# VHH binders against q01730: the designs that were tried, part 10

Target 1, 276 residues: q01730
Amino acid sequence: SKSLKKLVEESREKNQPEVDMSDRGISSMLDVNGLFSLAHITQLVLSHNKLTTVPPNVAELKNLEVLNFFNNQIEELPTQISSLQKLKHLNLGMNRLNTLPRGFGSSRLLEVLELTYNNLNEHSLPGNFFYLTTLRALYLSDNDFEILPPDIGKLTKLQILSLRDNDLISLPKEIGELTQLKELHIQGNRLTVLPPELGNLDLTGQKQVFKAENNPWVTPIADQFQLGVSHVFEYIRSETYKYLYGRHMQANPEPPKKNNDKSKKISRKPLAAKNK

## First folded at step 21 (VHH)

Design i2
Fold by OpenDDE, fold request of step 24:
Structure i2 (fold): chain B 276 residues (1-276), chain A 123 residues (1-123)
Amino acid sequence: as target 1 above (276 residues)
Amino acid sequence: QGQLVESGGGLVQPGGSLRLSCADAGFTFDLYAMAWYRQAPGKERELVARITYEGRTRYADSVKGRFTISRDNAKSTLYLQMNSLKPEDTAMYYCAATLWTEPRDLPSEYDYWGQGTRVTVSA
């Protein structure tokens, strides 16, 4: 494999827009000499490294459209990441993020946001997160969300929403406002009911995906799942269900217990002390 | 469920070329990683090539330099250009799709599979 130096030099000399530095054992972006001078690049891949942070210098890469940090150890993002105005794809999957930086929602063109396998919850999101109105795909699987904020409905271009293996106890009614939604992955949560407003969406067709297994559904919903997704949606659209849902919500039942020990997740393990 | 349909297979002489196509019938194609797998008689299914939704490619060592995977998102179609074909390339070729952004290229990661198209390289 080419040295990092050579990759940087080649990119500069040949004006190559794509730089792939995956699986290079990189611990800091600052250690990659000349990286931030590559203002012409549109794609930077740093997946499968050992990054613990992203320096603010990332903002110098003004033309980035694709930025991939998949499978690192990133605990913190700089606010400057949102200054990348051309950024369309951001992959932060399999990291150690507990929070997103203030102003993260200022990305104007972001279409795909991968946040799978982090330590995020509803409090981890900045106040302007749902200003990311250009998002087509949002991956939040294997995090610690108990609540999906109602502002999710503001992401009107969302086609894929993945919430698999969180701790969700409910879905907001505003999910029904996602008129472009084609795929909804909510399996492996603590959901007992579905908001009737979800019935406003068509997720039952051949071109749609609705995955909702491994939830403690109330019996009436569970029965419909046995018949198929189409029956579920028909049922939640019914007046009967609306009535039942209302009663259920009024009763304010205790949420199901968390059964999954997430403490064993790699993202929660202490970083091996750099043997000094 | 989305359906993948392969085409372009056939009989070809050693050194010849084929172009396989895989057409999508359902899921958001441009957001999926796509792959070609092949299975020869009596052998296990193996990865041939993969392309992420970002357009990054991976090839099996046995086909590197000879095969090219590409995609047309507008047409929801995956391609495999196969050049310099060898008898050992004879197999059923399958198209597969996964929502994983960084797949490890395990067959179990793929949510959708085609029925396959047969490629026979024989003198």
Scores: ipSAE 0.882, ipTM 0.934, lowest interface PAE 0.6, mean pLDDT 94
Fold by OpenDDE, look of step 23:
Structure i2 (fold): chain B 276 residues (1-276), chain A 123 residues (1-123)
Amino acid sequence: as target 1 above (276 residues)
Amino acid sequence: QGQLVESGGGLVQPGGSLRLSCADAGFTFDLYAMAWYRQAPGKERELVARITYEGRTRYADSVKGRFTISRDNAKSTLYLQMNSLKPEDTAMYYCAATLWTEPRDLPSEYDYWGQGTRVTVSA
């Protein structure tokens, strides 16, 4: 494999817009000499490295459209990441993020946000997160969300929402405002009921995906799942269900217990002390 | 449910070319990673080529320089241009799709599979 130096040099000399530095054992972006001088690049892939942070210098890469940090150890993001105005794809999957930086929602063109396998919850999101109105795909699977904020409904361009293997106890009614949603993945949560407003969406067609297995659904809903997704949506659209849902919510039932020991998540394991 | 339909397979002489197509996706095609797998008789299914939703490509060493994977998101179609075909390329070729943004090239990671198209390279 070419040295990192050579990759940087080649990119510069040949004006190559794509730089792939995946699986290079990189611990710091600052260690890659000349990386931040590559202002012409539109794609930077740093997946499968050992990054613990992203330096503010990332903002110097002004033309980035694709930034991939998949499978690192990133615990913190700089606020400057939101200054990348051309950024369309941001992959932060399989990291150690417990919070997103202030102003994260300022990305104007962001279409795909991958946050799978982090330590995020509803409190981890900045106040302007849901200003990411250009998002088409939001992946929040394998995080620690107990509540999906109602502002999710503001992401009107969402086509894919993945919430798999969180700790969700409910879905907000505003999910029904996602009129372009084609895929909803909510399997592996603590959901007992679905908001009737979800029925406003068409997720039962041949071009749609609705995955909701491994939730402690109440019996009436579980029975419908046995028949198929179409029956579930038909049921939640019914007046009978609306009534039952209302009663259920008024009763303020205790949330199901968390069954998944997430302490074993790689993202929660202590970083091996750099043997100084 | 997502469907993938392969086409373009057939009999070709060594050194010949074929272009495979995979179409009719019942999912958000442009947000999925796509791949071509092949399975020869008596052999395990192996990755031929992959393309992420970002457009990054990976090839098996055995096909590198000869095969090209590409996609047309507007047509929801995946392609495999196969040049300089060899007898060892003879296999059933499968199209696959996954929502994983960074697939690890494991067949188990793919959510959707086609029925396959047969490619036979023989003199």
Scores: ipSAE 0.825, ipTM 0.909, lowest interface PAE 0.7, mean pLDDT 94
Fold by ESMFold2, look of step 23:
Structure i2 (fold): chain B 276 residues (1-276), chain A 123 residues (1-123)
Amino acid sequence: as target 1 above (276 residues)
Amino acid sequence: QGQLVESGGGLVQPGGSLRLSCADAGFTFDLYAMAWYRQAPGKERELVARITYEGRTRYADSVKGRFTISRDNAKSTLYLQMNSLKPEDTAMYYCAATLWTEPRDLPSEYDYWGQGTRVTVSA
């Protein structure tokens, strides 16, 4: 394929709006000469590289609508990432993030945020994170969340919420405010009960997906899953279940023990060891 | 849950063309990566072409320049335009979908599959 220099030159000369530099061994965006001069581009793909940081210069690419850093070694993002006001799709999956920068939620057009396979938890989210009210898809799978903040209910345009393989011990009642939700993925957590407010959502139809396997569900819920997802939703809408749930929450039982070994997850490896 | 239905297969002479369609009667089609796979008799399923939700495409070397994958998100439909068909293109063709934003294009990464449509290129 073309060298990085030729890709930059061709984009500049032909005014090409999309630049794909995936799988090219890039360790620093600053080493790609002329990259930040391409103010016209709307799409930049840097997936499958060796980036460990993103320089503040990313803000110079002011017309970006798509920015893809999938499968790098990024440990932190600059606060300037939020100045990309045209950004619609941001892919940060399979990185080493343990926090998001202050002001991250000020992006006005963000529709898809991919954060799968990082080191995030509920404390990693900046105070304005839930101002991302334009989100249609939020992927938080394979992180370290134990709770989902109640402010999730502010993301009323969400159609997909993926929380697979976290350490969730509960879902907030505000999940029931996500009336546009079509897919909810909560498999592989430590969930024992569902909030009755989840019953406000239509997640059992042919256009919907609800995945909740590999959780230590209490027996009444586990029995309904054996009959089918529609039976689960009928049950959690019932007055019988609302009473059971209220007693369960009042008792505040000790959550089930963690049974996932995350020590071999690539996001946990030292950078030098990853390269061996 | 999501459902994929392929159509457009059939018998064609070498050098001919076919257009395959895959209709999704499911949900948020525009957020899925979509692919065409094929399986010839006695062979493993192999990727033909893939298009991400962002519109980025990948093709098998054997079909580059002859096949074009495309999607119409408003109609929730995936297409495969197959030109300059060869007897080696004879196979069952499958539509597949995944929420993986960067699939490795292994069949195991695709959550939804159609039942397939047969393409036969007669000598």
Scores: ipSAE 0.597, ipTM 0.815, lowest interface PAE 1.7, mean pLDDT 89
Fold by OpenDDE, fold request of step 24:
Formats: structure tokens, sequence, C-alpha cells
Structure i2 (fold): chain B 276 residues (1-276), chain A 123 residues (1-123)
């Protein structure tokens, strides 16, 4: 494999827009000499490294459209990441993020946001997160969300929403405002009911995906799942269900217990002490 | 459920070329990683090439430099350009799709599979 130095030099000399530095054992982006001088690049891949932080210098890469940090150890992002105005694809999957930086929602062209396998919850999102109105795909699977914020409905261009293996106790009614949604993945949560407004969406067709297994559904919903997704949606659209849902919500039932020991998540394991 | 349909297979001589196509029906094509797998008689299914939704490619060592995977998102079509074909390339070729952004390229990760197209390389 080419040295990091050579990759940087080649990119500069040949005006190559794509730089792939995946699986290089990189602990710091600052250790890659000349990386931040590559202002012409549109794609940077740093997946499968050992990054713990992203330096503010990332903002110098002004033309980035694709930025991939998949499978690192990133615990914090700089606010400057949102200054990348051309960014369309951001992959932060399999990291150690507990929070997103202030102003993160300022990425005006972001279409795909991968946040799978982090330590994020509803409090981890900045106030302007749902200003990401250009998002087509949002992956939040394997995080610690108990509540999906109602502002999710503002992401009107969402086609794919993945919330698999969180701690969700409910879905907001505003999910029904996602009129372009084609795929919803909510399996492996603590959901007992579905908001009737979900029935406003068409997720039952051959071109759509609705995955909702491994939830403690109330019996009436569970029975419909046994018949199929189409029956579920027909049921939640019914007046009978709307009535039941209302009564259920008024009763303010205790959330189901968390069954999964998430302490075993890789993202929560102590980082091996740098052998000095 | 989305459907993948492969085409372009056939009989070719060693050193020849083929272009496989995989047409998508039913899912958001441009957000999926796509792959070509192949299975020879009596052998296990193996990865040939993969392309992420970002356009990053991976190849099996046996096909590097000879095969090129590409995609046309506007047409919802995956391609495999196969050059310098060898008898060892004889197999059923399958198209597959996954929502994984960084797949490990295990067959179990792929949600959609085509029916396959047969490629035979024989003098």
Amino acid sequence: as target 1 above (276 residues)
Amino acid sequence: QGQLVESGGGLVQPGGSLRLSCADAGFTFDLYAMAWYRQAPGKERELVARITYEGRTRYADSVKGRFTISRDNAKSTLYLQMNSLKPEDTAMYYCAATLWTEPRDLPSEYDYWGQGTRVTVSA
C-alpha cells in the first residue's frame, strides 16, 4: 500500500478528487502531513482507523462532498464540520459519539447521515439538528434513543429512517409527516404501540420496507403483525385503533424494561491505554 | 420487496469480454451498496466486486485489473465489465444489494439478490 505521504502528493500532483486512507492505523488526522492542504478533494475516506478526534482543520477541505469516518474511535466532532457547505455524505458509523456539536444542522446539502453504532440519544442532538432538511437517509441504529424528537417531521425528504436497536418507547405522531419515506427500520426497541399518524404513510408496498420485529407490541398490534405489514397499517388507520391508542396514551403506561445490556457495546469499552 | 434482474451472461472464449447488467426494481437504488457475487459448480458463493452508495469499489484479488464494477443511479442499474476472461471465471453471477454503508461483504448482509446470469468461459 502507498504511504500516506505519497497519497497526499499524488492527490495534489494529479489533482485527484478522491483520497482513500482507510485502514491505515491513523490515530490523528494532524499526523497526515499535507492532508489539510488538499482543498481540491471532494471525497475523503478515513474509515477503519483509530481516530479519537476530528480537528477543526477539517474545515479547510472546503470542497468535500463525501466524508467517511466509519469505524473509528471518535468521541467528539468539531463545530467546524458543519462549515463544509458542499458536504452531501457524512459517515460517522461505529464511533464513540455521545453528542453532536453545536450547529451540526448547518450542513445545507447533507443527504446521507450515518450515525449507526454510537452512544447518541435525544439529548445528544443539537438544537438545529432538524434543519438538515435535505436528508434522504438517516441511520441512527444501535444508539440509545428513548425518544425520537417530534421535529423528525421536518426532515421531509427522508426516504430511509433507521432506528434499529435503540431504546425507543414511542414514535412521535410527526413521523406521519414524512411523506417520502420508503423505508422505516424500528426493530429491536421498546415500542408497544404505533401512532395512528404512521398510517398516513405508504410503507406496505413492494417498493417499501417496514421492519418492526423485536418490540413488545400490545396484543392487538402483535396480532396484526402476524398477518402482515399491510394488516398493521390497515389496523392503525382504523377508528377502533385510534380510540385504543388514545386510551393507552392517557393511561401513561410504564415503559418496558431495557433488556439489552448495552455495556457490552464496543463504543462503550474502554480504549486500550496507549502503551506509553 | 425490491427485485434485481441480471443480464448479459453467455458463452465466451478465453480472453474475451462480457458486460453484465443488473436492473433494480423497488428500492432506493442510489442509497444502496451493490455487489456482484459468483458461484461456480461445487464451490461456495464468493464476492467478485462491490460498490458502495458513495461509489467506492472493492474487488476480489482474482479479478483485480480485469473486472470493473460501476453503477448508473439514474437508470438504477449495476454493471460488471469483465475483460480478459478466464475459464476460472465460469460461474453463475449474482447481483446483490444492501443498505449497509460499509458492508463486510458477507452474503447475509445483503437484503436483495438476483436470480443470476450464467457466464461460461470456454475455448
Scores: ipSAE 0.882, ipTM 0.934, lowest interface PAE 0.6, mean pLDDT 94

Design i2
Fold by OpenDDE, look of step 21:
Structure i2 (fold): chain B 276 residues (1-276), chain A 123 residues (1-123)
Amino acid sequence: as target 1 above (276 residues)
Amino acid sequence: QGQLVESGGGLVQPGGSLRLSCADAGFTFDLYAMAWYRQAPGKERELVARITYEGRTRYADSVKGRFTISRDNAKSTLYLQMNSLKPEDTAMYYCAATLWTEPRDLPSEYDYWGQGTRVTVSA
């Protein structure tokens, strides 16, 4: 494999817009000499490294459209990441993020946001997160969300929403405002009911995906799942269900217990102390 | 459930070319990573080529320089251009799709599979 130095030099000399530095054992972006001088690049891949942070210098890469940090150890993002105005794809999957930086929602062109396998919850999202109105795909699977904020409904261009293997106890009614939603992945949560407003969406077609297995559905809903997704949606659109849902919500039942010991998640394991 | 249908397989002489197609996706095609796998008789299924939703490609060493994976998002179709075919390329070829943005190229990671198309390279 080419040295990091060579990759940087080649990119500069040949005006190559794409730089792939995946699986290079990089612990710090600052260690890659000349990386931040590559202002012409539109794609930077740093997946499968050992990054613990992203330096504010990332903002110098002003033309980035794709930024991939998949499978690192990033615990914190700089606020400057939101200054990347051309950023369309941001992959932060399989990291150690507990929070997103203030102003994160300022990315005007962001279409795909991958946050799978982090330590995020509803409190981890900045106040302007849902200003990312250009998002087509949001991946939040394998995080610690108990609640999906109602502002999710503001992401009107969302086509894919993945919430698999969180701790969700409910879905907000505003999910029904996602009129472009084609895929909803909510399997592996603590959901007992679905908001009737979900029935406003068409997720039962041949090109749509609705995955909702491994939830403690109440019996009436579970019975419909046995028949198929189309039956589920028909049922939640019914007046009968609306009535039952209302009663259920009024009763304020205790949420199901968390079954998954998430303490064993790789993202929660202590970073091996640098043997000084 | 998403469906993938492969086509373009057949009998070809060594040194020949084939173009495989995979179509009829029942999912948001342009946001999925796609791959071609192959399985020869008595062998395990192996990755041939992968293309992410971003358009990044990966090839098995055995096919690098000979095969090209591409996609047409407008047509929801995946392609595999196979040039300079060898007898060792004889296999059932499968199209696969995954929502993973960075798949590890494990068959278990893929959400959708085609039924396969047979490629036979023989003199």
Scores: ipSAE 0.862, ipTM 0.924, lowest interface PAE 0.6, mean pLDDT 94
Fold by ESMFold2, fold request of step 24:
Structure i2 (fold): chain B 276 residues (1-276), chain A 123 residues (1-123)
Amino acid sequence: as target 1 above (276 residues)
Amino acid sequence: QGQLVESGGGLVQPGGSLRLSCADAGFTFDLYAMAWYRQAPGKERELVARITYEGRTRYADSVKGRFTISRDNAKSTLYLQMNSLKPEDTAMYYCAATLWTEPRDLPSEYDYWGQGTRVTVSA
């Protein structure tokens, strides 16, 4: 508390725009006296604390551009989070979220949204989630998604989409509408086929990233992965594959079993050093 | 992103300075956390410094106050300014990148690595 009081006082006295309160054992933001009076700050880092909620008072920090809650125990966000109209970067990774609040998609400038390591699925997203059309990076890794809603295609500014280590059984054809996408991470899912529309994207160059390992790909696709990612994209663009995919979807086969143990992924392991 | 290229290494006297650069031609450079690691012969690869995509820095204790990590997102370039060099700073220096927004700075969290640039501080 004494160290936190000094951080608040120094920010106020020196008009410092960036405040870092990471790894301070904070259980409630309301216990940090004067925190919400810092209306001038543009960056607040509260990573590696013990927060379980975020009070509506967060909206009083009206100039925030960066808000970082990584590695807390947050179960719920206030609807007022979307009132932060200057917010560009929101990090909620490694928390306990199973829903996002009503109106979450109203943030006008959000460029980076980190939701890795939560308890989210496709039903956790509020109806206006895909109005976040300014997003350049969306991290949904290590959640419980089984499908990705078709409205993903509305996020036309996306450069990075990470869906690593979910329970995805399919990708929607609208993934092919993400023409600015440079990185797609779909490793560690239950995917057996790729939509042919993914072939509309150029994810095979030196400046692009396509990671798709640890999926139960059907043999024709698995064979192409053995040759290289460029062969996969050549194949899924072919008329031969288009017919295979169409028949696969008509057959509606049983999804592969869930066999991915998410609790043992290296990103969820205890931190190796205290210098953070 | 598929390629990180370090430069600026060389031979220097104790107490001298070097600036390392790491160039990336990727279009998403500004969304990556970037790090410098080093490896001396017979030793494990160790973190030197890391800078998040937001600009937050972290340094190994052995280099605090002597080394400065920085980035120029317009040029897609990472820097390491190395001052007051010591013989124990002799190593191969590697540039690394990760999409983890809050990395633990374990080498396994960094998926992209350069080939390294040599720094030799002659006793």
Scores: ipSAE 0.566, ipTM 0.789, lowest interface PAE 1.8, mean pLDDT 88
Fold by ESMFold2, fold request of step 24:
Structure i2 (fold): chain B 276 residues (1-276), chain A 123 residues (1-123)
Amino acid sequence: as target 1 above (276 residues)
Amino acid sequence: QGQLVESGGGLVQPGGSLRLSCADAGFTFDLYAMAWYRQAPGKERELVARITYEGRTRYADSVKGRFTISRDNAKSTLYLQMNSLKPEDTAMYYCAATLWTEPRDLPSEYDYWGQGTRVTVSA
């Protein structure tokens, strides 16, 4: 291992484009002298640190393509994060985010957005979130989504959408607009029915992944899952299912009750309590 | 559920080199963390090297400086360059993949595994 000072010095002197400061006990990026002067870097890894905020100075790293904050204690992001116009990969997994800043969807090249294990829900997304039309992978697992906004259909380049272990009670019909989708992970939610439009997608091949276990599926769907995922897709494409789905939605049934206690999730404890 | 196919194994003398390849038929190869594991007879499967989707690498201590993991995302192929081979490197070598962006490199975190390619280092 190198000291943080040595890492900054070497990047500056040798014009190194990639800087890895993972697992260094960093509590503030402002304490890393010279970090923001490294305008040449394309990759910055700060995973497994103690960050609680990200300063606006992150915008000074104008050539970043990869920014990794996995496993920190970040509660908020600065609006300036969206000024990183070369950013392709942003990892914010395992943090304490309950909102994303206004203007977040202004990133023009973002391909991978990792938000697993935060405190996000559908109200956490800024109005322009779905302008992230270059996204190829969106990881929202282990959050508090009950609804996936219909605007998800605007993300037509998505190949992977992971919604595992949320509180989803439905999927919007616009899920069927994601024609490049290869992997859909919806296991561990409160889903009872699938929109027939999901049948527009081909998620049953050997190169595709559809994971939907641990949901309270209605009996006709649960029976098809027992036969195999291909049978589920054949069924939801049928006129029989379209009729049943229409009647189900007209009845507007009470969604299944939440049975997961997330109050002890470390990301939801006040920072003062995290020291214990 | 991509299919991982390893190749490049064989018999080599101590001090020799091999390059293993692992082809992934999946459409999202560049979004996966990829790893090489190995298993000698009577031993547990152990990590050899891992590369994240971002390109960050990690190596077992026993291979540091001798082995290099790399990936070619355009060809959906993972490589392991093995130099200065020792008899202790004799094993079945497996390619593995996971969507975990920060894997701890436990075998249980890897969702997809190849059938393996045999490497034998004999005097």
Scores: ipSAE 0.586, ipTM 0.809, lowest interface PAE 1.8, mean pLDDT 89
Fold by ESMFold2, fold request of step 24:
Structure i2 (fold): chain B 276 residues (1-276), chain A 123 residues (1-123)
Amino acid sequence: as target 1 above (276 residues)
Amino acid sequence: QGQLVESGGGLVQPGGSLRLSCADAGFTFDLYAMAWYRQAPGKERELVARITYEGRTRYADSVKGRFTISRDNAKSTLYLQMNSLKPEDTAMYYCAATLWTEPRDLPSEYDYWGQGTRVTVSA
């Protein structure tokens, strides 16, 4: 494989817009000499490294459209990440994030945001997070969300929303405002009921995906899942279900007990066997 | 989203070329990572090439420099340009798709598979 120095030199000399530095044992971006001088690049991949932080210097890469930090040890991001005005794809999956920086929602072109396998919850999202109205895909799987804020309804261009393996106890009615949604992944949560407004969406067609297994659904919903997803949607649109849902919410039952202690992070199990 | 259809396979002479296509009319095609796998008789399925939703490619060592994976998101179509074909390239070729944004390209990571198209390289 090429050295980091050679990768930087080739990009500079040949004006190459895409740089891939994955799986290089990089612990600090500042140790990659000349990296931040590559102002021409539109894609930077630093996946499968050992980064624990991202320096503010990332903002010097002003033409980035794709930035990939998948599978590092990043604990925090600099506020300057939102200065990347051309950024369309940001991958932060498999890191140690427990918060996103203030002003994160100021990225004006972001289409894909991957945050799978971090330590995020609903309090980790900055106040302007839902200004990311250009998002087409939002991956929040394997985090610690217990609720999904109602402002999710502002993300009207979403086509994919993945919330697999969180601690969700409810979905907001505003989920029904996501009229472009084609894929919803909510498996592995603590959900007992679905908001009737989810029935406003067409998630049962051949081009759609609805995954909701491994939730403690109330018996009437669980019975419909055994018949098929189309039966679930027919049921939640019914007046019978709207009545049941209203009574369930008014009863304000205690949420089902949490599974896993989260310190084990089993969303990718058995990943170690696959890495050999 | 569950239907992938391969085409373009056939019989070619060593040194020849073929272009495989895989069609998916899925509305979110451009958000999936796509791959070509192949399986020769008596052997396990192996990665040929993969392209992420971002356009990043990876190739098996045995095909580097000879095969090119590409995608046309407007047509929801994946391609494999196969040049300098060898008898060892004879196999059933499958297209596959995953929603994982950074796949490690294990077959178990791919959720959707086509039925395959046969490529035979024989003089």
Scores: ipSAE 0.590, ipTM 0.810, lowest interface PAE 1.8, mean pLDDT 89

